VH-VL binders against PDZ domain-containing protein 8 (Pdzd8). Designs and how they scored, part 24

Target 1, 198 residues: PDZ domain-containing protein 8 (Pdzd8), of Drosophila melanogaster (Fruit fly) (q9vyr9r83to280)
Amino acid sequence: HQESLRRASALVSLNFVMQFLFHEFKNSNRVRKWFYRKLSIELDELISKTTTGKLLDKLTIKELELGDQFPDVKSLSVHNVELDKDEQRIENLDLLLDINYVGNFTTSIDADMVLGKKGSITLRVKQLSGMARLQFTRKPYTHWSISFLGDPELILDIESKYQGRQMQSNITNLISNQIRKAVRRKHTLPNYKLRYKP
Below, E stands for the ipSAE of ESMFold2; O stands for the ipSAE of OpenDDE; V2 stands for 0.75 times the mean of E and O plus 0.25 times the DockQ between their complexes.

## First folded at step 6 (VH-VL)

Design t41 (from k4 with heavy chain N31S A33V G59N G99S, light chain S28T S30Y S97D; framework fv_rosmantuzumab; at its last look DockQ between E and O 0.60; V2 from the best seeds 0.00; counts 0 for: pae E 3.8 > 2, SAP .503 > .496)
Fold by ESMFold2-Fast, scan of step 6:
Structure t41 (fold): chain C 198 residues (1-198), chain A 122 residues (1-122), chain B 111 residues (1-111)
Amino acid sequence: as target 1 above (198 residues)
Amino acid sequence: QVQLVQSGAEVKKPGASVKVSCKASGGTFSSYVIHWVRQAPGQGLEWIGYIIPLFGITNYNQKFKNRVTMTRDTSTSTAYMELSRLRSEDTAVYYCARSSYTSSGYEYFDYWGQGTTLTVSS
Amino acid sequence: DIQMTQSPSSLSASVGDRVTITCKASQTVYYSGDSYMNWYQQKPGKAPKLLIYAASSLQSGVPSRFSGSGSGTDFTLTISPVQAEDFATYYCQQSYDDPYTFGAGTKLELK
């Protein structure tokens, strides 16, 4: 009972500190530029590595808002930890996190399509919750990766336009379906693969 | 009223190609996704692929990827499926179906064409 | 691929009976509040007709004697009471992931 109470206290403090840091730094130029870069890499990968990407000439991020809340951590456990030969450094760290995100992350993307057609999509993440695995590894280079242990709950709010006009609801709902499938395929175990180059 | 009207029966020799049409009426063709499904005599249903007419985006079942091509003409509200290098095993009724999505992104096939019978024999 | 196992392959019933048809997916087809399971009716020489979507939602225009239940991997279609026009073949389908897959079908026959 006492240890459970102490762990609950620690989580409240962790979440408070993370929310504070998020609000303090979410509008910094460095943080916003980092998110622009990461999202741009993902969009470039869509164009170059998918069949659907052949219909897209260029994707441009028009707006990026990090939202109003950081993810809440409902539980945190250390699944595995490995130290170097001298027991001085962490070589591998494996954390399990029960997360609940309700922060309204929003991005607006313009699409230049084949034959001079224009599209745009505004995506808002209303909720993302589930059990996540956060891994730190130094080999082959130092990096962090995140994956879900099952399909996360994902609630999206999507607005889409084609040739300057609002798309019909059925097409917007199709886009929602495709995004959910992509998240499931790319970030959910056991479908998850190592996400770094050989 | 929504209606999907398909082209008529086809008889082809092995090695030939067939192109089946599916004309939509009663709604905005560009607002929906068109799937193709086949059914061999006395057998069950087999999904071939789909096209999103608004964008011309296609997605094919791996089994058919090297032989199937889906296209559309938005001015006539018509989707097409072309299957090449035909074999006797391709003898089947070919259906087009419209898919609708709920606000949660759930998908279902709400309307189907009447079917096009393809016979592949020498 | 997600495999759909449908049973029985055939079923005999009389008008007024209650019948159930079952369908099992090789993996969960549940995501974010919905089970991605659909049921279709097909009569000889005709295209399939949607009866149930999202495991339990009745399609507009379909009589209330048709109902669907289940979640995750195990699903049932119930017809009660059976009417003369219900003698047909029934198929389940998952729309959770590509390729879309159907059960082998259950033929409902007049006893």
Scores: ipSAE 0.547, ipTM 0.826, lowest interface PAE 1.7, mean pLDDT 85
Fold by OpenDDE, look of step 7:
Structure t41 (fold): chain C 198 residues (1-198), chain A 122 residues (1-122), chain B 111 residues (1-111)
Amino acid sequence: as target 1 above (198 residues)
Amino acid sequence: QVQLVQSGAEVKKPGASVKVSCKASGGTFSSYVIHWVRQAPGQGLEWIGYIIPLFGITNYNQKFKNRVTMTRDTSTSTAYMELSRLRSEDTAVYYCARSSYTSSGYEYFDYWGQGTTLTVSS
Amino acid sequence: DIQMTQSPSSLSASVGDRVTITCKASQTVYYSGDSYMNWYQQKPGKAPKLLIYAASSLQSGVPSRFSGSGSGTDFTLTISPVQAEDFATYYCQQSYDDPYTFGAGTKLELK
């Protein structure tokens, strides 16, 4: 067993390190606050920039559980690398990752809607898997991004209520579909979000 | 049985507004999405937008974004589509349609209204 | 926007024939083993009627002579054998992304 572990690939080693670090830091205030802020920003964008948010007054994160597993990287390869010979540095790096997530990320959100209406939704990610491009680049400025190459497999466990009533399954499916659409529009190539401080 | 019944034919002048109704029966109005689709004479189908009756949330085709307003009355299970600043090109049959989702999230229009004819002419 | 290219625009057939209509999306509408593709039938003066959803699923009440196939960007509707009541216009539709878009239609006429 130990001998087999010593022969583990670099990829396996990477996954072990990431899992270790995830469990070490997932409950830290710094990491939780970071996730909270990122999610809050996404929710704000939903309200302010999308038609779907037209009747939404406020979205409040009530619960945030980062889950029990870090995404597994099933494969990792260099898709593109550009070197600046003058500066002797990497100008652009594109990595392709095959990602499989089954860590049960869960969030609960309350929605204050117009006319005093209230809704709530609990989302649990049962599975998220697909090929993704992780990009580090200096053009036009130093940033990184991660985006799926195609529509990822996304399985959600959704509980939703409107005015205290449990929503029908068809509404749940609608919500799930809307989330998938959002992933396609925002996090699937050619679409991606630029991130600062790589 | 599910049924969508639309309001009657309309004749309007350019620049006017029209409001078409779509009353649903035989199902749970708040559990589904209502789409609006139009068809010009001898032409194909064009999606206008949808409303989620439960929330009143709408999504419009950008082509109509500034001219179309979709509303609903949950107490009467009725959806409304208002189109303003009418043009001759708006002459068409307007349909409401209910969409459903498979368990996997695929959307389809399973029930349609009978259509409302709009004629825009000087 | 996703463009739907439907072909042919029209075709003639006899009762008993096998008819195939094709629809091509400008981008993939595939997801998790199926596709966001629907087929409708429309007769003159009537609203469209759903025939096939999710590329290959037959709507309840629709005769089994109708079938849908394909994935990704290329789809087909097959009618076999064609019956007298099948002469109508057929439309494909994608529900993958907004705005929803339809093919231009295929008119099936009696030979």
Scores: ipSAE 0.529, ipTM 0.827, lowest interface PAE 1.4, mean pLDDT 91
Fold by ESMFold2, look of step 7:
Structure t41 (fold): chain C 198 residues (1-198), chain A 122 residues (1-122), chain B 111 residues (1-111)
Amino acid sequence: as target 1 above (198 residues)
Amino acid sequence: QVQLVQSGAEVKKPGASVKVSCKASGGTFSSYVIHWVRQAPGQGLEWIGYIIPLFGITNYNQKFKNRVTMTRDTSTSTAYMELSRLRSEDTAVYYCARSSYTSSGYEYFDYWGQGTTLTVSS
Amino acid sequence: DIQMTQSPSSLSASVGDRVTITCKASQTVYYSGDSYMNWYQQKPGKAPKLLIYAASSLQSGVPSRFSGSGSGTDFTLTISPVQAEDFATYYCQQSYDDPYTFGAGTKLELK
């Protein structure tokens, strides 16, 4: 049962290292700007792709906090590895991982609506977990991608205001419902890229 | 006590429009979602769409997108559904329903109107 | 669109019987701890009435002789024991994705 103990020990070590690196770099401007850009792209799609977006003049990200923890990897397996023998490097790497995130990622978004109306939402991710596939490939170009295999577990805390007043809980719960629907339609969150260390 | 009271029966000719009202009482109208559901004679239930009265935001079943308009008047706590270019197959009872949400965001229809009968015939 | 296949289309029962109505969704309607399946009762000439939400949660004021079970794609409404006031039509409905869709209905009739 030595192989199962070695695998468990390696996974624990990986999680500690990732958690340490997360705490060292989570407040860097480069990491925050990357998340800001990714979220901004999603908000722009919301404005352009939905009838709800026609009521919005502008969405502004007021807060972006990466939270307390890096996602915990409960299991990790190599699904596929392809090597380029001519270049002596990895061409494709396909990993399956079971992740559990409870790090309280938080963002606040202000909405300038038509007719001068104002709204805001604060979203906190209490839990995001599921089986994910992490893929590295050099063809057709070098990149990483991540996607969930099926619908992930997602638990959100939401606060919302309209014209400076806290909205009733039913409206806040409605917003949670709509966000959960939007996530269900996509099976690819979060999306990570390799970064050079500072 | 929450109550949804709908407008009376309508008889229309093909090609006309109808506007059905749904007046809410006994709650904070603007804090809830109003759905519209129809039922043709001897048939099951068909979801038409919803309106969020606070914002006027609507979401329509694609089947009706080109023919349905949902509006509201928050001062009278009334939601409206207008269906245009009527056909004989639009003959149905039209219901409004209010939805509430659990703290986890699960939606359920807690109150229904009495229904409005629409007959489309020449 | 998620198709809801409800069985049987009609069912005859006596007062005191145990009856079971099934509903099958064309894809999973489970997400993050919730099964997005609701059950309604409709009596002739009346609006539908919510019985069960989230597959198994009993709506306030609904008798405990109604129960719901299932997850994923396969769901069951059980009435035990059937009472005289339970002869009606029953609908399942998914609220997982737009458009919301209903089953075709199951008419519960007195033998």
Scores: ipSAE 0.325, ipTM 0.722, lowest interface PAE 3.8, mean pLDDT 82
ESMFold2 (binder alone), look of step 7: mean pLDDT 90; pTM 0.925

Design t42 (from k4 with heavy chain L54W I57T G59K S104Q, light chain S32E S95T; framework fv_rosmantuzumab)
Fold by ESMFold2-Fast, scan of step 6:
Structure t42 (fold): chain C 198 residues (1-198), chain A 122 residues (1-122), chain B 111 residues (1-111)
Amino acid sequence: as target 1 above (198 residues)
Amino acid sequence: QVQLVQSGAEVKKPGASVKVSCKASGGTFSNYAIHWVRQAPGQGLEWIGYIIPWFGTTKYNQKFKNRVTMTRDTSTSTAYMELSRLRSEDTAVYYCARGSYTSQGYEYFDYWGQGTTLTVSS
Amino acid sequence: DIQMTQSPSSLSASVGDRVTITCKASQSVSYEGDSYMNWYQQKPGKAPKLLIYAASSLQSGVPSRFSGSGSGTDFTLTISPVQAEDFATYYCQQTYSDPYTFGAGTKLELK
């Protein structure tokens, strides 16, 4: 009883600290550049791997807003922990987190299409919920990774325009399906990388 | 072997609401749009709208927008269509159908539910 | 809304005949050479069944005696030769623009 109350209090404190850090750092140049780079990589893969990409010459990120809330951690458990025998320090750490995100992460992308046509896409993440695995390892180099252990609940708001006009539903649905497949294909969605060294 | 199974027939009075279910099996429920189409006795097909279960996104035919609500339950792979403020003109067979896309963006309805008969009478 | 005019509303045929059903859209449902036009078959008391998508692509499992053609505003479904199981109602559908719309249907009856 008291132990469960203590753990619940710890989660409330953790979420308060995470929200504080999010608001302190969401507008920092380093954090913004990291998200921009990560998104650019994902967009490049989307163009190269889909038939929709054959209609696209170039994508330009016009707007990137990290939103107004950090993910809420509903539960946290230790899945695995390994200690370094030499140092008695953590060698590998696996955490399971039940997360709920309702922060309105938004990105606006301009698309230069074939034959000089212009399009735009605005993507807003209204909700992202699921069980995530946060992994730390020192081998072969020190890094952190995050992945979902199943299909997360994902609620998106997508607006598409072609030559300044609203695009048809079938094209918007195709874009939505490609994004969903990309999320599933990428079980690992790095949110933050502590450190990489060769 | 994809299958869409709908709830049973409904008889309602004018002004009531009806909620029809469509349960998907044999395929990935969240990966496709679920469309709703109705057919009045002796008449043709009329598109009502769709829901994309993965995203919860909906789009309604303007004719029904103020009376229709589409929802889903991903844990049971079930889509729902609720139609309110029923009129005699809403008497029809209501179908759910899966919207599939080619890589080029063509949509087509490849699997259909068996239909749910709604009768609205006083 | 895009209006779909289907003709004829009904026709009578014998097994072995060649029949054509026409569908006319009030505006073009084609873009860059591709057409957002589908054809469905419906038997009494049953849900519709997809026959053709993208105006001319035959759905897997559908017999080759069914074919679709056309672009822009004018589309045709051809059944040749007609078999006993083909007596049903046929509908065209555009998915180019919301709301998606269907033709009024063509009932194919045994003569």
Scores: ipSAE 0.000, ipTM 0.441, lowest interface PAE 18.1, mean pLDDT 79

Design t43 (from k4 with heavy chain Y50H G59Y T102D S103R, light chain D34E A54H S97Q; framework fv_rosmantuzumab)
Fold by ESMFold2-Fast, scan of step 6:
Structure t43 (fold): chain C 198 residues (1-198), chain A 122 residues (1-122), chain B 111 residues (1-111)
Amino acid sequence: as target 1 above (198 residues)
Amino acid sequence: QVQLVQSGAEVKKPGASVKVSCKASGGTFSNYAIHWVRQAPGQGLEWIGHIIPLFGITYYNQKFKNRVTMTRDTSTSTAYMELSRLRSEDTAVYYCARGSYDRSGYEYFDYWGQGTTLTVSS
Amino acid sequence: DIQMTQSPSSLSASVGDRVTITCKASQSVSYSGESYMNWYQQKPGKAPKLLIYHASSLQSGVPSRFSGSGSGTDFTLTISPVQAEDFATYYCQQSYQDPYTFGAGTKLELK
């Protein structure tokens, strides 16, 4: 009971601090360049490694807006922690987080397609919720990874155009389904882990 | 050299349907959209819609609500436009045209069919 | 829908004259520095023929006496000097947004 109240208070403080830091740094060149680079890598992979990519010549990021809220952490638990022989450095750390994101991350992408056709997609993330695993590992090299333990709840607002024309709702729904499938394949345990170096 | 050859003149009664063909030759049929445009006697040009033959993707001008269907046969490089529930005001010359494009992807009609005359009368 | 207003509806000219035809779109037909306005020539009993695409690009095989200009909503086709074979009806057309729309046409007549 007492422990539960202390954890709840700590979580409120954590979320407040994270929200503050997000608003301070979301417009910095360093943070924007990081997201731009990550998105560019995903788009290059789409073009080179998928059947859909056969229809695409070039993808250009026109807009990138990080949104108005940082994810809320509803619960945080330490699943595993390993220290080195000196008990001074963390060698391995597993955290489980229940996250709820309602921040309106938005990106607009222009597509140059085969046959000289032009398309565009504006994607806004209205909500992303689920249980995530955050792992830190020092060997063989220092890195962090994040993945969802099951299919996250993902609510998207998508506007798509082909040759300057709004696409029909059924086409937009197909695009939404493809995005959900991609998130499931690339970011959901046990199927995949997203990694980066600190 | 690209050519678009259309089917011959049609005379129809009100309420009937007509199907006009447009056969492409001398180029890659599947790489370009085929557009349909009509012209009533003594009047200007009116855009009906288009089909992208490679994908079978169509778009119709809402003025022709529920009356127009565009199809294609890639094996014969032929596009079709069917107009149903014909009225006297559908009397016009119907043209097919190729939607060429440059790097921008936006179209211009570089080749046109010779036109198909449709007369709707009782 | 984008409405195209073309003027004049008709004009009379002599061989050797300079003539201008204007076309106004109800909203901009430009994107990223390019304008998606096309011009066609039509002679009686014949299909239209492309003259100018994307406001100012001369179609292959079209004489240099034809030129196009403009951006946004206001566009002009110029014929100079007019030759005997130029007496025809001219149409502007936007291909920026569905449905594609044409101006009402301008008939160029011999004086």
Scores: ipSAE 0.000, ipTM 0.442, lowest interface PAE 16.5, mean pLDDT 81

Design t44 (from k4 with heavy chain N31T A33T T58A G59N Y106F, light chain Y31H Y96W; framework fv_rosmantuzumab)
Fold by ESMFold2-Fast, scan of step 6:
Order: C-alpha cells, then sequence, then structure tokens
Structure t44 (fold): chain C 198 residues (1-198), chain A 122 residues (1-122), chain B 111 residues (1-111)
C-alpha cells in the first residue's frame, strides 16, 4: 500500500515537471531548432537512401508546431542500470516507459517533385501510445536512443495537396499507411549516429 | 465500371526479359496503387510489388528487386512490369490489381486484370 | 516476412452446407482494433475476386452468405449456405507488412 502510493505520487510529480518544462521551452528557438534538425535529417535520408525518395527533388518543412502536451508516462521501470567503479556516474541505463501522447504535434512539408510538380502534406499526430524503451550509453560515445517494444497505436490527421489542389481521400489514406509502416521500420528515434532496436 | 486489361501471352527463352502492360479504364488511375501478383501452374499467389502512378513511386518484394522494374504512363492510364533474366521458375500467370485504401489505412485489391501467361522454356 | 498458414488445403461440401476456412499469420496483422486481412475467391482460369477486406467488411456486390471474422493472428472465412457457384479456391492475404503475403489456398470441392 505505502509503496504503491509512493510510486503513484512519483509518476504524478514526474508528469507535472515534464509538462511544466514542455510548456516553458516548447517555443524556445533552441528546442524548435532541435526538432527541425531531427525532422530534416529524417526527410533527407528518405530522399537519398530510398528508391521512392529518388522521385522527390526536395522536401521542405514549412510549419512545425510542437503541440499542446508532452507525452504522459503511465508507468516507468528501470530495466537495467550499470554504474562505474566509483558508483558516481551511470555508464548504461535502460528504461521502459508506457507512454500516452495526445498533444497534436503538427508539421507541414512541401515537396518538390520530378518534372517541376509540387505537393504538400500537413501531418498532425492526434495520439501515439505504446511501450517505449529509452536507452542511455556512453560507449562508443554518449548518446540516447528510443524505440518501441511493439507497434505503437498511432492516430494521424493528414491533409495532402498536389499542384495546389486537395488530393482524393484514397491518396491521403495511402500516405497515412506509408507513414505507419515507416514508424514500424524505424523504431529508433531521434539518434542518427547510433540506432538500436533492443 | 473500372476495368484492368493486360497484354497478351508471352513465350520467352531463359535469360530474356518480358514487359507486361496493364491498362486501366472506367475510373481514376493515378490516385490508386497498381500491384503485380503472379501464380505458377497449380500454385498459390505471390506478390511482386506495386507502383503509385501519381508519383511514379514503386516498391518491390526483395525476391524480385534486382530483376523487376515497374513504370507507368499516366497519359494512357497504363502500368508496366518488366522482369529480366528470366528463368523457367518464372513461368506463371501474371496479374495486375488495383489497391484501394479504407479511411483507416487498410489496403485491399478491388479490381484485377485478366492475367498474362508467361512461359519460359528453352 | 509474415507467413500465412491456411487450413484446410482442400474441403469437400454439398450445396446448403456451412463451411469455414482458417488463416493464421506468423505475427499480428491487427493494429488499433482493426486487421489488415483480406479474402479472395478464384475460379479455374480466372483472376481472383475480392470477397472480404479488413477481416470482416463485405465487398460491394458479394453475397451476404460470405462473412469474415478474427483478429490478431487468427482469422476465418465462413460460407453459409454454400451455393453451386461457390466451388472455387479461396486465399487469405495480409496487407500489414511488405511483402504482402497470401495463404497457400483452400480448394472447396463438391462432395
Amino acid sequence: as target 1 above (198 residues)
Amino acid sequence: QVQLVQSGAEVKKPGASVKVSCKASGGTFSTYTIHWVRQAPGQGLEWIGYIIPLFGIANYNQKFKNRVTMTRDTSTSTAYMELSRLRSEDTAVYYCARGSYTSSGFEYFDYWGQGTTLTVSS
Amino acid sequence: DIQMTQSPSSLSASVGDRVTITCKASQSVSHSGDSYMNWYQQKPGKAPKLLIYAASSLQSGVPSRFSGSGSGTDFTLTISPVQAEDFATYYCQQSWSDPYTFGAGTKLELK
């Protein structure tokens, strides 16, 4: 009973602090540039490293809104911890988080396509829920990685245009399907230097 | 009213290439996917890949990736599948099929071509 | 690759019977309560025809005697009552993950 109350209180405090920090810093230039940079790297990889991306000349982020809420952590457990000999610093940390995100992260992307054609897509994340693994390690260099332990529940709101006109619903549904498949393939975000699927 | 019409039967020698066409009529071509599926004699269905005609984007089953190319001509509402370096195991009926999506993102093949028989023999 | 195991490989039935065909995926093809599972009918010398999509949705123009059910990894196609035109081969197909894969087929034969 006492331990369950302590753990419940700790989660409430963690979520309160994370929401506070999110609302304080979501509009800061440093935080917005970080998200812009991470998304830009993913889009550049899509263009340069996939056969489908060879039909796209350039992808440009036109709008980026971090939304209304930080992910809510429903449970947090320590899966593995390794400390140095002096027990003064963490060498490896492996956390399992049950996450529920209902924050309306929104991005608008313009696509310059082959033959001078232009498209655009506006993507809003209505909900993202699942069990995530957050890993910290110092070898070979200090980094964090995040991955899902199964397919997350992902609810998207997508609007797409081609040559300035709203695309038919079938194409929007197809784009939604491709984004969900991409999330399943890339369970590790946002670390582009070391990507692990533990 | 949608119809997919495929090109006629082909007989090829091992090592040759074949290009099969699939012409769509009676509906919008560009905003759907066109998939290719084959069936060897007495065997089941095997998925080869698809093309999204609006964007010219194609994705292939890894088994065929080094030998298959999918293209389209939007002016004639026609999709093409070219399979190279043919082997006797490529003897099959090749179907094109239109992929449609529900609002939840589920894909299903609502219309199929009549099939193109390919025979690879020496 | 997701492997689709379809059973039985063949089934004998009479007009008026109730028949069930099962399909098992090697991993879940369901997400957020919906399933990426389709069923097709193929008659000799003809292209496959869509019967059921998203596990349980009946395609327009397909008779209501066909129904689909299941979630996760286990799915069934039911035909009740069987009619003379239903003697054909049936295939399940997952569209959750590339490459899309089909079951090996179930041949429904007249008893």
Scores: ipSAE 0.381, ipTM 0.734, lowest interface PAE 2.9, mean pLDDT 84

Design u02 (framework fv_rosmantuzumab)
Fold by ESMFold2-Fast, scan of step 6:
Structure u02 (fold): chain C 198 residues (1-198), chain A 123 residues (1-123), chain B 111 residues (1-111)
Amino acid sequence: as target 1 above (198 residues)
Amino acid sequence: QVQLVQSGAEVKKPGASVKVSCKASGGTFSNYAIHWVRQAPGQGLEWIGYIIPLFGITGYNQKFKNRVTMTRDTSTSTAYMELSRLRSEDTAVYYCARGPYYESSGYEHFDYWGQGTTLTVSS
Amino acid sequence: DIQMTQSPSSLSASVGDRVTITCKASQSVSYSGDSYMNWYQQKPGKAPKLLIYAASSLQSGVPSRFSGSGSGTDFTLTISPVQAEDFATYYCQQSYSDPYTFGAGTKLELK
């Protein structure tokens, strides 16, 4: 059917445009500073609010590479659209996206620990695939949220060091599992703080 | 009001299959996952898996993955759990329960439970 | 899988007592200040009832004599003062990682 062909063409066009914009802006100072700031906030929270943080004096982001590709959207469904009666603007939007990411996002973090000990971790996201729900709402505040419906496929490449020596694989596996669980536990990936009630 | 109503007791022979239903009300199918938990006589609780009815997405405990299938019918707001190749150790009360899946905290607590379906597997 | 060790297996108490039930996870069930630990009450022939979620949050409609605490691997449910309707079996449950796992249960009995 022609409608099916048009929808397939629309997805190809969307992915092409998103890849173009990603490559155009991934090295901009504004975009890179935004990611640094967001990650820094998460790391500060880890230090101040967790038991692990008691062993950490300071975490420093040494490397942040946005990678080679933007996520591909394999399918997109509009589950709900609600409009404001007066303005004909979107009040609520609910999208279901089948995403496949193979872009090699990489971050390297240095840890200053108690008693002058030093650690580091380098994390690379090789693949992230799954069904995601993207929601937009204006009430009570304008915000976007993205969450995975079910356990996404997440393939990570992790290198960790303590005092300049490679950590044992069991420790690297523990870190990997903590990251997978954090992805699973955070039902909102961007704009988490708009839903959080501290 | 929120209510989960399960199908009645089943008696099966080893090797058979059973399909248990859980009818949900109160908007459960729009915003919650349906989880399945079993309890053998005099024993504790064991988690089997879940379905997100809105999209039909499932997750299973590896212990049951090759024998369990979860489905739903959105027109009747009913979730189903089918367990195949039954053994005597599958004799248990099977519960459905609802849990949030998109809450930002991600706590996945089970706030409402069905009344339970008793399954007896015997020759 | 995360193993939940619940203690004691049973305890006897009188109405008006303070009772404490503990639950230990084989690995941390906390991340970024949040703990993925829930507590349920079950009476014979009935489905479990949620009492506490997120280690310390009281479920709506549950009396304030129930309280939860803990983080990481060590968690506690406290009932104070115990009332006649509290004699039941209590289960802890982690929701941090699939598969979700329950403790073996603690039976609270009238002395």
Scores: ipSAE 0.000, ipTM 0.451, lowest interface PAE 17.5, mean pLDDT 79

Design u03 (framework fv_rosmantuzumab)
Fold by ESMFold2-Fast, scan of step 6:
Structure u03 (fold): chain C 198 residues (1-198), chain A 121 residues (1-121), chain B 111 residues (1-111)
Amino acid sequence: as target 1 above (198 residues)
Amino acid sequence: QVQLVQSGAEVKKPGASVKVSCKASGGTFSNYAIHWVRQAPGQGLEWIGYIIPLFGITGYNQKFKNRVTMTRDTSTSTAYMELSRLRSEDTAVYYCARGSYTSGYEYFDYWGQGTTLTVSS
Amino acid sequence: DIQMTQSPSSLSASVGDRVTITCKASQSVSYSGDSYMNWYQQKPGKAPKLLIYAASSLQSGVPSRFSGSGSGTDFTLTISPVQAEDFATYYCQQSYSDPYTFGAGTKLELK
């Protein structure tokens, strides 16, 4: 029971610190440029590496707002930890986190399409929750990855326009479904992306 | 009301290409996905891929990705599926079907009549 | 890829009977109470016809004698009472992930 009380106190402190850091740095040039760069890389991959990209001439990020909350960690457990031979450094760390995000991350993207057509999409993440796995590894280079252990609960608010007109709801539902599939494909175990340690 | 009408039967030699059309009427063509499904004689259904006509976005079953191309012409409300480097195993009835979405669910509510492809030397 | 296993491959029934067709997915096709499973009917020489979507939702215009149930990996299509026009082949289909996959089909035959 004392162990449970200690863990609960630690989570409250962690969440407080993360919210504080988020609010201090979400509007900093460094943090905003980092998210812009990461999103730009994903959009460049879409254009370069997918059949969908052949229909797109250019994607431009018009709006990027990090929202009003950092994800809440409802529980955190250490699934695995490996130390070096001297027990002085963490070589591998595997954490399980129960994440609940309700922060309204918003991005607006303009699409220049073939034959001079124009589209735009505004995506707001109203909720993202699920069990996430966070892995740190030092070899071959220091990096971390995040993935979800199952299909996360993802609630999106999507506005889409084509040639300046709002899209019909069937298309909006289709886009939402494709985003859910993309999140599962790219960010769900075993299909996760490697990231550098901050 | 809503109807999908496909092009007629084709007979091709191995190594050739075939292009099947699917013309939609009685609905808003650009607000739906068009999927392609085939059925070999006496066999079950096999999904090939889809196109979203509004944007021209396509997705293909990896099994066919190197040989299939899907296109559309929004002015005629027609979707096309081209399959290249044909083999005898491609002998089948090819169907187009409309993908409708309710929330996150996708289902095929209307189907074309089918196009029979025979591949033989 | 998600594999769909239908059973039985064929089934004999009389008009007025209750018949059950099952479909098993190699992995869950459900999320948070929602199931991404569709059922289709196909008669010889004809295109398939949608009966049920989202495991249990009856398509508009389909008779209420058709019903679907199940979640996770195990799904069932029930026809009760069977009518003369119901003798056909039935297919399940998952729309949870690409590529979409169909079961091998169940042929419902008159005794």
Scores: ipSAE 0.100, ipTM 0.605, lowest interface PAE 5.4, mean pLDDT 83

